# VHH binders against Uncharacterized protein C29G2.6: the designs that were tried, part 8

Target 1, 179 residues: Uncharacterized protein C29G2.6, of Caenorhabditis elegans (o16887)
Amino acid sequence: NKQCRDLLQCSIQKKCVNLPVLSKLVDGKNISAEMYDDIDKYTDYGCIFTTGCQDECNDCPLCLTSKLQIVDILSGEKSSAECPTLMDCALKCVAESNQDIFQINKCLRQDCAFHCFDGSCPKCSGFITRVFNQMCAAGNFRQKIKGYSGPCYEMFHEIVRAKFADRFEKNGKTRGHSG

## First folded at step 1 (VHH)

Design S8 (framework vhh_surovatamig_d1)
Fold by ESMFold2-Fast, scan of step 1:
Structure S8 (fold): chain B 179 residues (1-179), chain A 119 residues (1-119)
Amino acid sequence: as target 1 above (179 residues)
Amino acid sequence: EVQLVESGGGLVQPGGSLRLSCAASGFTFSDYAMSWVRQAPGKGLEWVATISQSGSEKDYVDSVKGRFTISRDNAKKSLYLQMNSLRAEDTAVYYCARVSPWLDSFDYRGQGTLVTVSS
């Protein structure tokens, strides 16, 4: 579609996709489930949606719809069109954090949380929590398969200690350090 | 309209057990980590336990580790606290609390349920 020509050009120029992948997508032939996995392997969705081609994607209805659908899949609930800025922010956190769930959580809290207070995203807290939890669950699942501790385990305890354990007295006894 | 309603408190002897329940409504319960917080007579609020959204991760204040178990049922929109080996110092009003994902705090708390541990 002509409205999405600039997105395709951007995706090629910024190297967000491999040329053979684009050829398979444009051909219009029936693609097996196995071929979808191969297409995803050679497509950098973070690059297309945020770090490389954000403006071109937002101007392409097909890209914008796909972007919102990915959010729906990640959140486990229907995404709101009223949250596009928050969604763009969340995907940028994912793209720029090399799948480090601790860094993604920091980014979401520090760089994206303000969008929850502008009235544009009534389900903001639920949406971001779901995105974080889905990524955390995926990471934990992968680590369990390989026999490693899930990142959610360590991060949950760190977050709870940072948020609550240190704010509330533990049995009313505290000690300090000198120097 | 977020509502959290606690139940299950009562009078129990030292060494006894109680199970607290919290019924949640007005929000998507499965999207939030949940906590139990208590307030002993004449004391401030004390965090007791937190459970992650799926229930896979749990954390406790040191004084209740091994004695209390936090759990949740997302289908029933309910939070639980199983309290075993109760001590006099566990006497408090226990509150169900929703963990704010944005603030270093709880954004909603229930009315509380009184637990009295005495002979």
Scores: ipSAE 0.012, ipTM 0.416, lowest interface PAE 9.1, mean pLDDT 70

Design U12 (framework vhh_8h5u_2)
Fold by ESMFold2-Fast, scan of step 1:
Structure U12 (fold): chain B 179 residues (1-179), chain A 121 residues (1-121)
Amino acid sequence: as target 1 above (179 residues)
Amino acid sequence: EVQVVESGGGLVQPGGSLRLSCAASGSIFSSDTYAMGWYRQAPGNQHERVAIITSGGSTNYPDSVKGRFTISRDNAKNTGYLQMNSLKSEDTAVYYCAADRGLYWSSYDYWGQGTQVTVSS
């Protein structure tokens, strides 16, 4: 657990942790597994990555919890039953990206996002956008993010549209109707 | 509207040099109140921070690149640079540029697509 202490200490020193929110979660309970379930409430992942604190993440269970939060967002209300192929793809991205949020986003965009455009999962783009928005906005306590809105949502939508421009320009309908 | 775009990657021999550029565009970058950073990831490795430059121009490097790499920025152009000298085979990776406005709870995190740097003989 030295690695988790170093991650947390670095994050606090670099102002990546919302100490008022964190103090409410630790008051009377100490650090427990329950704190890890709500890590996005007190942690700014973008700040951690930009300041270099993410390098302390390698062997820390807190970083594993970040992966589980992504899975939980995708799973939502039985999303795995609605989009099993997308879920398998997303889980592979998380497993292969060593908790690197940029690599997870790259993998989701390049290897998984096409499932949103082949008609197999009509709500897929919402789930992928939600995951990206939550990762970018974790700990963004001053920005009011409403549903799938906000800077990360806008950026992600621009990237996805640019990446799949050929589908939207040449195929005015959703690509992937098997027939 | 808001974008972070890398350029300058390529193939170079050991001991060579490359200069990477990172162009940030969008109204949120007009105030110079954002930090820029470079990160890299090689196949099978954890991602690694390479360099950070704050809005005020302060820089920070890990020991693995300190003395070989230099980060700089041109606020008038909203562009960050990474000068890489004395390149080694272990520097082979995809390099990513990130821009954070404020470095705190209200940060807008923007990142590029990544640019490949390959160091081989």
Scores: ipSAE 0.000, ipTM 0.091, lowest interface PAE 19.2, mean pLDDT 60

Design U14 (framework vhh_8h5u_2)
Fold by ESMFold2-Fast, scan of step 1:
Structure U14 (fold): chain B 179 residues (1-179), chain A 121 residues (1-121)
Amino acid sequence: as target 1 above (179 residues)
Amino acid sequence: EVQVVESGGGLVQPGGSLRLSCAASGSIFSSDTYAMGWYRQAPGNQHERVAIITSGGSTNYPDSVKGRFTISRDNAKNTGYLQMNSLKSEDTAVYYCAKDLSPYWLGFDYWGQGTQVTVSS
């Protein structure tokens, strides 16, 4: 809510997200699963958490908690983080990939990223959603994105849904679709 | 192309000290924007973090090395360091340096081949 709006605005103003590059990548393209990786490649979480927006992040409990959770995941330690399913998945990827950074990243993107968006980690999905909503609200962002006809604030979720379509369908089949 | 190169490992007796270095080549990435970390893996064990430092100088250590290891960085040289004091046999591992903090569901980018630290005799 209000307590984290300064962080979101700071992230845009400090260029912690490379909006000009993202705009060029989307220009003229259909939305696809590959665009998820392109978007995240141009998001600087170090800038958000430390160099650009440290004060705003520290004043936002969601951001401060996420920053600490990232440290725990990168350490290979199991944390008591608020997102245990995502954390367990990430730790398994690190343990099973044995020094192969490309296998770790592949495992995290293919097997674990879904847990940010499956309802088990509202802080992860909420943070990403609010960053994207703030981008859509600030500076004519929608006018810079060509080839997308849906609501601006849903563009990232459409990309995530496309990337993880099979995982969302499997989850719904086993657990049942409940609101 | 970006390379991450670890150095400074070796054989040391218990109670000894070593200083590890991590250098990134190329100027495409700003070292003052990204976190840096040191990680280790011993045969038969899981990978574990031993230190992390943000561009602002904030540090974090697990209890196993807290008070014995110190992480630092030199942004002008695009280099990170791990000062290891009071080394124990349990510290024997290959040590890796990681740069470029990724979103936590994507992992981290750029770690090198590692440098062997052996604490014995």
Scores: ipSAE 0.000, ipTM 0.136, lowest interface PAE 10.9, mean pLDDT 63

Design U18 (framework vhh_8h5u_2)
Fold by ESMFold2-Fast, scan of step 1:
Structure U18 (fold): chain B 179 residues (1-179), chain A 122 residues (1-122)
Amino acid sequence: as target 1 above (179 residues)
Amino acid sequence: EVQVVESGGGLVQPGGSLRLSCAASGFTFSSDYYAMGWYRQAPGNQHERVAIIYSGGSTNYPDSVKGRFTISRDNAKNTGYLQMNSLKSEDTAVYYCAKGGPLFSDWEFDYWGQGTQVTVSS
């Protein structure tokens, strides 16, 4: 459909996709189902949904549906540089999870969400969304479960559950007694 | 056209300093989602990674340069940098910059330039 074609064009123009690498992977051939994981590796979903192509995404029903799954999560309001300890934790999760997106997500939620409480990352949910988007784009991940929305959309669903971590960030800001 | 151009190399005496620059064209660092790194190759050796800056701004250095080298980037200028202090003869190499994919442990080397020669010698 035209609107979703406009989203693709926007993604190319705004460099939300690594076009030289995608061109090498495709080389004028049909994109096979197994190549979608490689395409995701070279795609910046944060750019597509928010910073680059927000209007085009909103006009594309498939993109809008995916975006709505993360509606309760802040995105793009603070740079990832404001959360360096959380980023280091997230990179360790990637390194130690053998490219398993479910293990990466579990690691992020269990081992990294703690950093939201220390006051160094007040918009932790937005940062988690950016890290998730990059992990979705970055790895050759072995998908264990197909069924609903594909790998990235399933991870959006899991990230919504991580929204509970935001409550701890807010509680960290409201200290009554100093001791 | 996608390209990186390294500059700032030269001849320097032991204990000296140099600042290398990596100018990107055909893509941008402005998304904050791309990592970048510096690699070096001395004659007879394979490429060695000497610095990475990840999308979140965190950095990583091997022990051979930790405390002496600092990687940074300027998204407004679309340029990356490597500040090299307390240079040693063992730092003599051709230095390359590379764009990495987001959160990759290993770099995609499609954007390697011609390199810039650093020679540390009296």
Scores: ipSAE 0.000, ipTM 0.111, lowest interface PAE 16.0, mean pLDDT 60

Design U2 (framework vhh_8h5u_2)
Fold by ESMFold2-Fast, scan of step 1:
Structure U2 (fold): chain B 179 residues (1-179), chain A 119 residues (1-119)
Amino acid sequence: as target 1 above (179 residues)
Amino acid sequence: EVQVVESGGGLVQPGGSLRLSCAASGFTFSSDYYAMGWYRQAPGNQHERVAIIYSGGSTNYPDSVKGRFTISRDNAKNTGYLQMNSLKSEDTAVYYCAKGLYWSEYDYWGQGTQVTVSS
């Protein structure tokens, strides 16, 4: 696709990929599994999607779709602008998850979501709900919950109840809901 | 990088005790949005939550371990604990420490620590 050719050219020109180092790691003909990890280390996905090649990415349907999924999960454009560290983390999750939405979700939860709670990104109020909805739609979350077979929105309500129970526990008496 | 490291597992005789530790880095357990939990997986079984402590200090345990296991945390040391007493052969499993966001209570962070209860 010629639209995505301009993204590739931009990625090289803006040094979003460290091409001289990559060419030393691979001969171009003999790429091992171990070399794929090194390629990812020398690729700056934040540069590709936002700081270096934003316009070129927006003009490439594959890039735009991938970027919009991440931006949507992270409360849209405002989170990208106001929380660049969170966004860079999220884009690294895309890079490291082999295009698997469930692995992206897991990476976002384990490696990135703490930015919402450590004071670095106070404007991610929709993040948890949207990530949970993505897991619900995909069924991934249910695999870890022993004995749950009901509608996914019921699990969301149980998680919300646990959160409210904890808040009331800190401020007064609760009814002892287990989460 | 956000990480937890479990320790304290080992071989113990039935009726014995072990104390597991969970050291956290890259986040703190004192956040209002984090519950800390212990989970286990025996061969051939799905993951099972054996203890949870919420940010407010309330705890919950399944009937299989209630009265025998105690979860706690030290927010100053950013470390969680599981005290396991009166151990049974069915407690044999890999034990995992999990950071619990309220929308993801069953997530696992560490590599796990093996507990074997055998005579």
Scores: ipSAE 0.000, ipTM 0.082, lowest interface PAE 18.6, mean pLDDT 62

Design U20 (framework vhh_8h5u_2)
Fold by ESMFold2-Fast, scan of step 1:
Structure U20 (fold): chain B 179 residues (1-179), chain A 122 residues (1-122)
Amino acid sequence: as target 1 above (179 residues)
Amino acid sequence: EVQVVESGGGLVQPGGSLRLSCAASGSIFSSDTYAMGWYRQAPGNQHERVAIITSGGSTNYPDSVKGRFTISRDNAKNTGYLQMNSLKSEDTAVYYCATDYSRFLWGEYDYWGQGTQVTVSS
């Protein structure tokens, strides 16, 4: 899509990314595995979404969708009423990430997503359940939990819980919002 | 609906060839900004990366398949391909197609196919 190519070119021009890494993507040159694996570390997503390339992002459906997902979690009265613990977590991510949208999203995924599974935010579980159903269709996650015999999408609740067992114990209980 | 579907696996003799196809469907794939990759898994706990192709057509391969495997894509059809030549017994595995439109946010592949078995045996 030309619109998303314009976003990539804007990101280079506005220096939202490490130029050598993204330039290789735009030129169609082979990228080293190490540069590919670390590309997100060299990207200013706040610049891409807002300060540098807002118009280009809004015209690129994938960028706009990613931006709106973050905004929906952070947005106001409705989300706060439906998911107060998730909202408190999300606001902390924003406050601690120095306007870096990538760090905000990473923080939301790593530190806040488990609130979708602890009973405090049933509404956000719909998105997560859809993602897990897609992974279940791929078959790749069944290998990670030998002996699991329940529905595949529920297996991901156990993966998330195992990964964040300490956070479920610390953050789920500490925040007092257990259903 | 978003889905990734593989096809083209099968049984082949050493030295033979196979072409795998990966069809991605859903509104998120309307833009060519996503990367496509192939992974394989023999019995073990981790997928091995086989090939990656970016939206711009840049490719990368591990030494184990370099010169034998070629990844390509048709952006108009949202379809990726893996051409496997000079197959060896070590290439026997389940092959998975993965897409990564959100690498910019998550740093990981977002959508995976169900896998297709490739067996190289005499």
Scores: ipSAE 0.000, ipTM 0.105, lowest interface PAE 15.0, mean pLDDT 63

Design U24 (framework vhh_8h5u_2)
Fold by ESMFold2-Fast, scan of step 1:
Structure U24 (fold): chain B 179 residues (1-179), chain A 123 residues (1-123)
Amino acid sequence: as target 1 above (179 residues)
Amino acid sequence: EVQVVESGGGLVQPGGSLRLSCAASGFTFSSDYYAMGWYRQAPGNQHERVAIIYSGGSTNYPDSVKGRFTISRDNAKNTGYLQMNSLKSEDTAVYYCARDRSSTWLYPDFDYWGQGTQVTVSS
């Protein structure tokens, strides 16, 4: 899949993914539930989908489908009770963007992100992880781990694994993830 | 030796502008995947985050400075900047530059801070 490979290379070259950290974190076999949180921590999804690799993402059916689903997730979300101010802000971003995922992402990062640090949403990281997981759960990939298997996660999982294997071709195997 | 050093602070009248600089040494933004953030502290207050630019180029600002402050980075000079426009008396603070290993605004992982540069906005 040449189109999606171009996205993956772009994500690495534009530093949307902190590959050196992720490569040491991944044990080279299976991604544990704990490692999905670390993947999210060291991945700039806005960079992948919009600011860094928009053209490559649009040319990758898995990535494009994931971008389009964010509008549906935000428009149809029914879990405002956990982070009401963040959710209200996010819905305004959707309403003002004419379904332009680039504008939605920009609005979320510039106008809404600080609600996570003002004390109004102590579980903001969990909220963002759930939204992203829902966005990436659909697609043509066979579900490997319930709730954690989807186009976005599978793409980055495979890239990190491939780069991890390549890095240690002539060196002893090493790991950097917490149990 | 890893360090970040701020400069460009000073005394300015309300409505004025200043550009702060953050010079990095011992690491490179273009090769090392680091983000750069700006924080400020007024006397008697805790540190407040005012701007962040991530390795991928994404930026973020609080409502208190949105539309007035702009963060940027020059990878060739290994230097970050904070352009401050339409300054108000409440912007008076010591401004700090910080390095961050994370790629997202939700999971800050700052490990080095500068010494700070004083910004005073008064008539």
Scores: ipSAE 0.013, ipTM 0.408, lowest interface PAE 8.2, mean pLDDT 68

Design U26 (framework vhh_8h5u_2)
Fold by ESMFold2-Fast, scan of step 1:
Structure U26 (fold): chain B 179 residues (1-179), chain A 123 residues (1-123)
Amino acid sequence: as target 1 above (179 residues)
Amino acid sequence: EVQVVESGGGLVQPGGSLRLSCAASGSIFSSDTYAMGWYRQAPGNQHERVAIITSGGSTNYPDSVKGRFTISRDNAKNTGYLQMNSLKSEDTAVYYCARGPEGYFLSTAFDIWGQGTQVTVSS
């Protein structure tokens, strides 16, 4: 699909994926299920969906599907999370944005990010990236390899496959390997 | 085969106490990169965080259970615990233990979950 190839190209050009670090991490190695968790932490899904590649994402069915699932997942979270003030702010952004992920991201960056400085959440450096990465990795609550079955799995797999096609194991399209 | 299994649930009167245990296969709780948490799900509701404990032993609780519940872990035995005191009817739920990464606040970040143990607080 040309639209999804355009999204992948945009993601690379806008540096939504940290290719130098990723290349070093996978240097000479096949891509396996266990490596996806390490690779995922060098991907900025907020950049892919909103600030870097919004138009390309909206035109790519893989990205549009992930966008809708992300909104649903975030709407399901509660203020009883570890950083309740920050989480309440994030949920308000979702509720007020009519399922528009660009508006959600804008609200999070402008209205919620400063809670990282007020002492209510000491570990929230990279908050926007962390929130989007958590939503992308999310799956059914009993899954063991969530990165392989989360809303962003297919899009992430295509980014890694397209850049490192020669380094996938024999059949790199497994959703999780068993064997 | 990586899994966690909860035990210790049951029926208890209001004001009573229960201790839940979470037994893990492999070295799930021995890593310095993983947190352990307890979640509960009451009928008709999404799951909610009850308690978390970091690899270093720092704990976090929502106001609804703070002062009544205590989370602990024994990394050498790959076992976690939830001591529940002064139980209320609203504590009735299926309780789950889970492994998750340090520093995340979303419940969806926890990636290894047990099957749950029922706690019923009723007269």
Scores: ipSAE 0.000, ipTM 0.184, lowest interface PAE 12.1, mean pLDDT 70

Design U30 (framework vhh_8h5u_2)
Fold by ESMFold2-Fast, scan of step 1:
Parts: sequence; structure tokens; C-alpha cells
Structure U30 (fold): chain B 179 residues (1-179), chain A 124 residues (1-124)
Amino acid sequence: as target 1 above (179 residues)
Amino acid sequence: EVQVVESGGGLVQPGGSLRLSCAASGSIFSSDTYAMGWYRQAPGNQHERVAIITSGGSTNYPDSVKGRFTISRDNAKNTGYLQMNSLKSEDTAVYYCARESGSYYWPLDSFDYWGQGTQVTVSS
């Protein structure tokens, strides 16, 4: 599709995607779950959706649909029946962040992510995969769990889970970050 | 070094109330950048989550305490609270305050801090 070709060209020109690196990683291979971390690392979805290629994304039906899915998931009632508490939290993040993807990401991480871990949303995977996968590369994620090679959204879940596990196991002790 | 100190535990009769306080100290981070939680452990039982409050004020409770316990925070004082009403003998446990602390970004928010615990005993 011509519109989507324009998006691809924009993404390369604006360096929203590090194509030379991604081409070496995926050349001749089927994309697997193990490769998403590397793909996410070299893809800036915020650049694609807003700051770099907004017009080209809006003109590419696949990109526009992907962008709107975040809004529809957060705003629509379809997901509220499956994850009502998470959805209410996520809607607050979107409403109060003035469409700033970094502020939405921070809000989702700090105020909403524990709903996926605490058993209140067993069906979190489909919703959070779309939201966090798109935001993960668009955000300013500074550091990944050392040795983690899964999708960026799974890394986020692992961090939240590990924090709670550490609290139960160490009980009454502080834990420093080792680098 | 970040510290977490609980207070307000004690002996109370069934149906009574207690208010626990959790003072978090450490000048490196803003008080509004972290989530706080209350957890408890009774002898012979596993650790149980009691309440969580996020930096934005969102709260979550398990069914066992929902409607009886209320978590709150005062960000200006770096202090969290757990108001416990209609206490039952099953609420007897050591209560721990937990602080997710760190920086203003999620990778640096990976630092975890626990208090020493405060004993709550509900008996007649």
C-alpha cells in the first residue's frame, strides 16, 4: 500500500526504526516471541505515531488502526467487562496525560500495572500486550532486566512480579540495585 | 539510605479498630513517585497482601479486608496509613509496610524497601 510505504520511508528517514540493525536481526527469519525485545529496542512507536511520522501513520490504514486500538482499548466498553479495574485506571492515565505518551506510560506503570499481577485481571494479556508493546519502544525505557530476552511488555510484567516476590521473600530487608 | 518504619500496632478486642502508620524516609526521591503497600504474616501462614496505594492514589484490597480496611497516604509527610476497622481474630499478624522506591522512571523504581513489621493481635 502506497500510504504505508510512505510511513516506512518516514520511519527510516526520521530514524524511528533502526532498519540496518533490524534487517540484520530478522533477515531471512520468521519473527518469533524471542525477537520482540530486539525489535522493540530498535523501534520508536511514539516517533511513528506522533512526533516523527504522525501524518504518514494517519494515512496508513494499518498504522492508524494500530494507533486507534490503544485509544479504543482504553476508552471502549469491550475490555471493561474483562478487566474493569485496569480499564478504569488506564482511562484515567490517558485522560490526565494530555496525550503525552511518556506520561501515559509512567502513569500506566506506576498506577495500573499491578492490576495485571494481583489477580483482578486474569485476561490482561491481550489488552496489555497491545498497549505496552506499542508504548514500550515509544517510551524512554532506560534499562531492561539483565538477561531478559522476551517481549518488552513481558519484561514489564516480570519486573512488577519480581518486586512483589522479593518483598515476600526478603521480609523486613531493603534491596539495593546492583547496576 | 531509604528507610521504612511502621507504628500503631497493638492488642485490640474483636470488633475494635487500629490505625497503622508507615513513615518512609530518604531525601533522594519525591514522595509521590512510589507505590506503598501493606502486607501481613500470621504464624503458620504465608505472606498476604492487605492493601496497595499507588503514587496517584488508586487503591486495591483483597476480599478478606475489603470494606473493613482503608489505605491512604500523605505525600507531604512521606507517610502511609492503614485504617483497620471491625477487626477479627483472623487479622492477627505482623503487618509490614512496603515501599516501591527509586527514581522517576520505571527501571529505577525497581528498588524495594520493607519495614521491620508491627504486631497486631486481636483477641478477647
Scores: ipSAE 0.000, ipTM 0.134, lowest interface PAE 14.4, mean pLDDT 62

Design U32 (framework vhh_8h5u_2)
Fold by ESMFold2-Fast, scan of step 1:
Structure U32 (fold): chain B 179 residues (1-179), chain A 124 residues (1-124)
Amino acid sequence: as target 1 above (179 residues)
Amino acid sequence: EVQVVESGGGLVQPGGSLRLSCAASGFTFSSDYYAMGWYRQAPGNQHERVAIIYSGGSTNYPDSVKGRFTISRDNAKNTGYLQMNSLKSEDTAVYYCAKEPGYSSGWLTDFDYWGQGTQVTVSS
């Protein structure tokens, strides 16, 4: 779509999508509901929506509409039952934000994201791990944490844990389940 | 209250260089929750984004300045920068530093202009 060309270009440039697979799937067609699930397997939504292509996504109606599924993106549509604490938190954000997606996103980041790292929803960390790996690939994040020899996703996990240290201390949990 | 102060503008000849600074107070650029951008406005024109650095450190530039401008930040000094090289007459504008809530929080809003701007004039 013409309105979404800048988003596609950005997504390719920032490596938010697996281009060979995505190109074959789309192949000049309009995206149907049946194709949407397959696209999710090859799309880094954190990269598209935030760290890589925020402006281009905002200018693309299809991408903007996809932000309405933030809860599904974080948990995975078929894994919602496996993350009940995160889902409950996310639904509370939806209820309290009068369906304003900006306020929902702010609420999810400030009040719910720590559930990905407190051991209650290990699968949620997959989405955030993908976002962090994209930051690591850019080179800038890895250089800021010198002396760290572990995987990039664990570095991000530690950064998020540090940000939410007060919340982890309040519930008596300062360590996430990593193994 | 959150505040930014722009500095480093001035008069420069075509082909010259300038470095703009954006000093922040009331928040920190070391947070992975803030993006920082540079915008400019020439007389009679609307605001144009010339650079952005996202919370993860990735950057974006429009084609008009790509390869000539570089955005960066110094977390220890809580200061952002715009290095402008190979300046052209069309780069003449007031430059503003803007704060945006970081990834997953500010993607549906424009940047807030928190500073008063700094004038850049490129002329012989």
Scores: ipSAE 0.000, ipTM 0.109, lowest interface PAE 15.8, mean pLDDT 61

Design U36 (framework vhh_8h5u_2)
Fold by ESMFold2-Fast, scan of step 1:
Structure U36 (fold): chain B 179 residues (1-179), chain A 125 residues (1-125)
Amino acid sequence: as target 1 above (179 residues)
Amino acid sequence: EVQVVESGGGLVQPGGSLRLSCAASGSIFSSDTYAMGWYRQAPGNQHERVAIITSGGSTNYPDSVKGRFTISRDNAKNTGYLQMNSLKSEDTAVYYCAKGSTEDLLRWYSGFDYWGQGTQVTVSS
């Protein structure tokens, strides 16, 4: 259906949105850019993306684009084709954490780390490094920083198993030390 | 400004294959920052998304085409593609390409703004 009407109806039925927003949605208004900011404040993204309305979200270009954009921010271009199961797990972490970076990191470490060891994602440690490089380099030096750097160092230590963090830290330190 | 031009449509027999191309130009953003999608509309039916690919290469397909259609992109050529295999008569439609941010895709979905004229795909014996 146009303008994501089925997603809107699902969000009402599953209570993925708060009552103040329900009145606007029940009036049969199409989802527009102007309504997007209002919806964000009152939206349970975990409910919409994963547990309540996954199919309706996937059929709504606005919702699907948001899901895939968030995944791309975390994973980078090369990673999505190599590790689709890990990508699905990362998307769930983002949806359940409502864009809170610390909660996303915790979820990735606890719920997604096993994909690094089940053979479905070779070089998962490289995938995780690329994810954090994109997030960490979103500021002043994105274009020039390829390795793990700056304020994300502690976050990396918290979300990756000690053995993986040690491997990445050793490799990253060797590369960074070259000057 | 974003402009797209679809090509590659035509008449094909059931079970056949076609490859559609979407060339994008006039964008103020580089090809690596935009998502691309393929949408179709048959007479009397609503628009439906048949494939989407993000700047990062993530793809998605509805069940109606999953396993038969493959979306891909060439960022250096600013071009997207839709490989359509095992075509069925129900795939007959005008196919449209969209390229843009979330805001641009929303505008296309609203039916207010679209770029390109579409390309006709007819699956008939």
Scores: ipSAE 0.000, ipTM 0.149, lowest interface PAE 12.7, mean pLDDT 60

